# Ledger of designs, part 8: VH-VL binders against SWR1-complex protein 7 (SWC7)

Target 1, 125 residues: SWR1-complex protein 7 (SWC7), of Kluyveromyces lactis (q6cpf9)
Amino acid sequence: MSTQNDSIALLLLQITLYHQQELAHADSSLSLDELLVEPIVDNTVVEKFTSHSMVQIYAPELAPLNIRSIKGLISDLFTNTNIQEPKNLITLANHYYSERLNYLQEEKIPELIQQMKDEYRKLAE

## First folded at step 22 (VH-VL)

Design j04 (from j01 with heavy chain S102K)
Fold by OpenDDE, last read:
Structure j04 (fold): chain C 125 residues (1-125), chain A 126 residues (1-126), chain B 107 residues (1-107)
Amino acid sequence: as target 1 above (125 residues)
Amino acid sequence: EVQLVESGGGLVQPGGSLRLSCAASGFTFSSYNMNWVRQAPGKGLEWVSYINTDSDYIYYADSVKGRFTISRDNAKNSLSLQMNSLRDEDTAVYYCARDSTKVTGWLQEWYGMDVWGQGTTVTVSS
Amino acid sequence: DIQMTQSPSSVSASVGDRVTITCRASQGIRSWLAWYQQKPGKAPKFLIYKASSLQSGVPSRFSGSGSGTDFTLTISSLQPEDFATYYCQQSHRYPYTFGGGTKVEIK
């Protein structure tokens, strides 16, 4: 996935993860540990994700998604993400956070630095 | 200075309605979950309602479910409690209280309520 | 719901005394317990969170201990300003619930 897709994946994981925590607080029959592996995805998650400004601006094609589609996205993250650790919302979030961080450190920041250097060079001419 | 100031309390008849407000200042209100807590005269503390930052998650005590509505306006740094079908048992000082939380890794921890307003008095009486 | 049982309901003590207040949860709440101090006509003050962590600005004479179902608030040396009512509160699950309170009075 592209760097933007990594950011969107991370957002979805964050929203889903917070949702599990709230549900576990509200329902004594739910275990957070279990929910981290098999999260509950309902309309709250869908609405929060699809209405998020990041999705609206950078991934508008995801804005119309319904609950089934969002469940599918989360399932795909669990299935297709290549990590060594057992897969849960936290380890997946760690992965995509790392991917985003690497992009910033290895590509985005150097690019910005180069742009600044170029601008200063132009000013010196 | 971090501050919460409640208002809207007063005398109301049973079955009546009242709207409480809480004005927040000195901190980024939109970043904090909020609570209402009440205390009947000479009694202990009773949690009333919780609302998260985005108003996606709202919870009520059973004693007020269906009658009270918690809401917030982050742009105005305000918290509200709409109280309908008031009962004698609802007579209390009502506090707005900021939720104390910490994110450790990806998980949020709930610690309690670290900032309280001075309270506003609601008296339900015929 | 999780019931919080606080004891004693009141305690008479003198300045300099060691005061101990207990709180028992009806089920395991791990360390998700807070303590508050309330003086007459005032709002509660946040003292301790996560059973044993002292809130910033709170005197070190206050301490908390316990986990699971049994918790304790200790004032090592009672000061004049410590006469008040103290409450425990669990933050493990909704609804949040408080203990019945313990009034620390002058002997």
Scores: ipSAE 0.855, ipTM 0.938, lowest interface PAE 0.5, mean pLDDT 96
Fold by ESMFold2, last read:
Structure j04 (fold): chain C 125 residues (1-125), chain A 126 residues (1-126), chain B 107 residues (1-107)
Amino acid sequence: as target 1 above (125 residues)
Amino acid sequence: EVQLVESGGGLVQPGGSLRLSCAASGFTFSSYNMNWVRQAPGKGLEWVSYINTDSDYIYYADSVKGRFTISRDNAKNSLSLQMNSLRDEDTAVYYCARDSTKVTGWLQEWYGMDVWGQGTTVTVSS
Amino acid sequence: DIQMTQSPSSVSASVGDRVTITCRASQGIRSWLAWYQQKPGKAPKFLIYKASSLQSGVPSRFSGSGSGTDFTLTISSLQPEDFATYYCQQSHRYPYTFGGGTKVEIK
């Protein structure tokens, strides 16, 4: 998966997860445990996601999406994410967070360190 | 120093309107959810309203719903409470309070209100 | 709505006394309970969060306990500055609600 795709997926999961918590906090008829598996996606989630600077800058093709499309993205995350744990918003968010940490640890930081070493070699006299 | 300073209180007639303001300083206002809490003379504390950082989540006590409007301006570090159709029972000291909810992992932890202003007095009387 | 019942409404005590205040929720609130101290003419002061965690700068003579529906605030040895009214507040669900208060006054 793309590093930008993982970051955008995490953002959507984070926004959606925050929303479920607010819904359950405000309405005693809603169970957070159930919402974590079957989240409610409404205009609040859509507006927060599509207007977010990460989306505007790194995934502008997602900015005009409507509620049906955003629900589809969330459904795809549940369907397509391969994890051993039972799938819910928390376990999915943990997965994409771990993927971001792995990318930073395995690729980006070593690349930056090597670039710094290369620049030091060029500048050393 | 972390501070909240309320203003805009005063004497109003029943049915009147008043706008309260709360100026925040010494912390990143845009990172905190906020509350209004009131206390009638000789009485206990009553939560009035809540607003999150982006104004996406706003809640009111039933006693004020439809009459009061909470808002914030993160650029000005300001919280506001527009109070319309005021009643005798709205007479109180109104406090601006910083919400202390913390996110641990992905979950909110609901701690209460850690910073309070000194309050502004609203008196609704004929 | 979650109702918070605080007991007693008033306590008459001397410096050095141990004071215990009880707060009961009408339904389970897990540990989402805060305690506040308020002196006459002053704003409330945040004392305890998450039922038992002391806010920074709060003296260790204050302690909180409980979970679910039954909570207590204890002041192990009253000091002159502790004469005040104490409130519990649940933050488990909107609307947030406070107990009726417990006034700790000089015997």
Scores: ipSAE 0.751, ipTM 0.887, lowest interface PAE 0.9, mean pLDDT 92
Fold by OpenDDE, fold request of step 23:
Structure j04 (fold): chain C 125 residues (1-125), chain A 126 residues (1-126), chain B 107 residues (1-107)
Amino acid sequence: as target 1 above (125 residues)
Amino acid sequence: EVQLVESGGGLVQPGGSLRLSCAASGFTFSSYNMNWVRQAPGKGLEWVSYINTDSDYIYYADSVKGRFTISRDNAKNSLSLQMNSLRDEDTAVYYCARDSTKVTGWLQEWYGMDVWGQGTTVTVSS
Amino acid sequence: DIQMTQSPSSVSASVGDRVTITCRASQGIRSWLAWYQQKPGKAPKFLIYKASSLQSGVPSRFSGSGSGTDFTLTISSLQPEDFATYYCQQSHRYPYTFGGGTKVEIK
């Protein structure tokens, strides 16, 4: 999975998690702990995800997805993500956040620093 | 300085309407969930309404449901409460209050209301 | 709705005293409990969140404890500026609900 995909995965998990949090607060019959493992994915999640600027810009192919497709994506994250701890929305999000953070620290930031140095050097010449 | 400033309070007759406003400054308003909380004279605090950042989650106390409408304009850093069909029991100081946001890495959590306005007084009386 | 029962309704104390206020939820709310301080004519001030976490800028003499249904706010050594009304608030379920308040008065 690409670093961009990691960001999109994280976004989807964040949106889904937030939805679970709101639902759990609103409905006494719902348990957040259960929803973290088996989240409710409805049109609210789909609309928020597919309309998000990050998706529109970096993953436009996901913009037209429907509820079934989004459920599939989330299911795939639960199934295919390789982590040691029990899987839930938080632990999955932690994983993709960590992946993104590592990319930024190890690759992107150094690259940007180098570009800045190069630009500075050019200006100094 | 982080602050909220309520306005729009006043004297109204039962059955009347009033629109409260809350102006936010000193922080990124669009990043915070907001609440209205009221306090009747000499009484305790009563939560009135909640609205999240994108206005797609809105909740009301049963006492105001169907009569009050919470809304926000993130571009104007403004929170509003439209109050219709006002009753005597709606008499109170109305506070706008920001949900406290605690960020741990990617995770945002909110456990209370950390910023309050000075309040605006609504008096419903014939 | 979740009922928050706060006790006592009032307490008389002197500067330097240890003051304890309790709040009981009608059902389990985990740690979704906040404490506020309110002085006459002023807006509430956020003191404690997540039952036991001290809000930034709040003196360390304030502390919160508890989980589930029973919660406690403690002022280890009451200061003159601490005479006020205190409220607990649950944010576990909508509607958010407050305790009835505890007025800390000078003895």
Scores: ipSAE 0.796, ipTM 0.909, lowest interface PAE 0.6, mean pLDDT 95
Fold by ESMFold2, fold request of step 23:
Structure j04 (fold): chain C 125 residues (1-125), chain A 126 residues (1-126), chain B 107 residues (1-107)
Amino acid sequence: as target 1 above (125 residues)
Amino acid sequence: EVQLVESGGGLVQPGGSLRLSCAASGFTFSSYNMNWVRQAPGKGLEWVSYINTDSDYIYYADSVKGRFTISRDNAKNSLSLQMNSLRDEDTAVYYCARDSTKVTGWLQEWYGMDVWGQGTTVTVSS
Amino acid sequence: DIQMTQSPSSVSASVGDRVTITCRASQGIRSWLAWYQQKPGKAPKFLIYKASSLQSGVPSRFSGSGSGTDFTLTISSLQPEDFATYYCQQSHRYPYTFGGGTKVEIK
């Protein structure tokens, strides 16, 4: 299964990355560099992701997922995301952030401007 | 303008309970992690507890684990510390402190505590 | 837990003196060290973060240096308002820990 879109993928990566930093901050035996490549996913990550309003609204099929399924989503992000840099939580997050910015700049904003121009034309008639 | 105001301190007997509150104003409380820090009379500073913005990450000093509970209410801009099974070594001024962690890129940078309240005094004595 | 050892315990100095106080961590804390100033009956005041970055509104006579385990706070020309107790604090790992304090006194 899939995270559905770039914003949901970025959300999962952000939550997971924050968690790794807290784990390493609390436990000197954990290496953040290693966690960035092989993250620990526990109930904290699952609850934060599945209860998030973005998931509830835009990807409701993901809201009932358990730990095994959430780990699967993260594995899919590592496996299926095509980037030139070595893959870790940071480079994956950068990728999905850039993809979201590109979508806004190249497609969404021009479409909204066109819709606004169309509404102006109707009002001028 | 940015302020933290503690309340709820007082005199309590050993084994008693007390709940401290901290009212925040002048900043977006829900965007900041928070700490409790205490200072026994004539002594140095001792970190007590930490809570992040969503209450997902909570940590305690060993000296208070199992007896103290940190919590926050972001809608009311308040931080709380429930103190149970109080001991004479818990006698201190208790400070509410705003955590100054900054995110650079995707990584947190751990800066310390940039805003402190005036403190509230807890005295545990028979 | 990371122990923070501050020295000296007190410094006797005159207005205009250069004052240096040190802080040593029991293990590497990179640059996650803060300095605070505290006057009697008042809350600590945030001075330095990330070992060497000056908090907004803090006079430029204060400076911090160091990384790893050894850190220094320097007051280049002591002013009457600088007589206080200074604390270092590591934020590298939970639990956060403070040094024992350095009291800067009038000689």
Scores: ipSAE 0.759, ipTM 0.890, lowest interface PAE 0.9, mean pLDDT 92
Fold by ESMFold2, fold request of step 23:
Structure j04 (fold): chain C 125 residues (1-125), chain A 126 residues (1-126), chain B 107 residues (1-107)
Amino acid sequence: as target 1 above (125 residues)
Amino acid sequence: EVQLVESGGGLVQPGGSLRLSCAASGFTFSSYNMNWVRQAPGKGLEWVSYINTDSDYIYYADSVKGRFTISRDNAKNSLSLQMNSLRDEDTAVYYCARDSTKVTGWLQEWYGMDVWGQGTTVTVSS
Amino acid sequence: DIQMTQSPSSVSASVGDRVTITCRASQGIRSWLAWYQQKPGKAPKFLIYKASSLQSGVPSRFSGSGSGTDFTLTISSLQPEDFATYYCQQSHRYPYTFGGGTKVEIK
């Protein structure tokens, strides 16, 4: 799968998770445990996500999305992400973080090392 | 050397306005949440306001809501507190303080305030 | 708002004494409790975070304990430089609140 899509998913989850913590920290009637499973998605989440430089540079098609569409993206993450743990914002974020780390470790870094080795071999000739 | 330096304190009449500034140096200011804390003469510490790194989350003590405005300029490493409609009870030393909230995994850990300025004195007197 | 009640309001002690200061929250704050030391005319100094973790550079004679609603700061062997007022502060929920302070006087 596309590493840009995983990074954008992780960004959305990170922004949403941060927001739930601030909501619970400011309002004693809100339970973080409940918000982790059924997050509040409001204009703060939407604005932070759609205005983020990663979205504007790497996923500009998402920048004009409204709150209904952003809620849909989050719902899709809950529905479509295949993990063994019970799904909440933390376990979903861990999943996409691990996918990003695996890509860097298994594909990108070895690719860069090989490119450097090839350049060294050319210079030695 | 990590440092916070407040300025802008002074004598002001009730109903007046004053703007406090806090200059940060020796750390990446844009990576830290910030607070204002005050201390009236002979009294304890009172938290005044909080602002996160991007100014998306701002909170005030009830005693100052609607009268004080916290802001930051990350390009200038500056924290500000605009104080309007000042009252006698606003007389205090005002400290800026670096919030030491840390993210472990994805969760915020709420540690308190690890770096403090020397304070600037505001006196509201008629 | 979460009220923080500190006891005692003051204590007089001799060099070498063990001093214990208590802080009670009006509701559970887990371990989101900090301790500060403030000397006259100076800014507060961060001593302890997460109820029991010592800030870097703080002497090991200082210790913190507790969770939930009841917390203590202990100075195991009081030194002359420990003359100060000590404050607890909860960071569990906005607005952040401080205890009333405990003045430690060397007698």
Scores: ipSAE 0.748, ipTM 0.884, lowest interface PAE 0.9, mean pLDDT 92

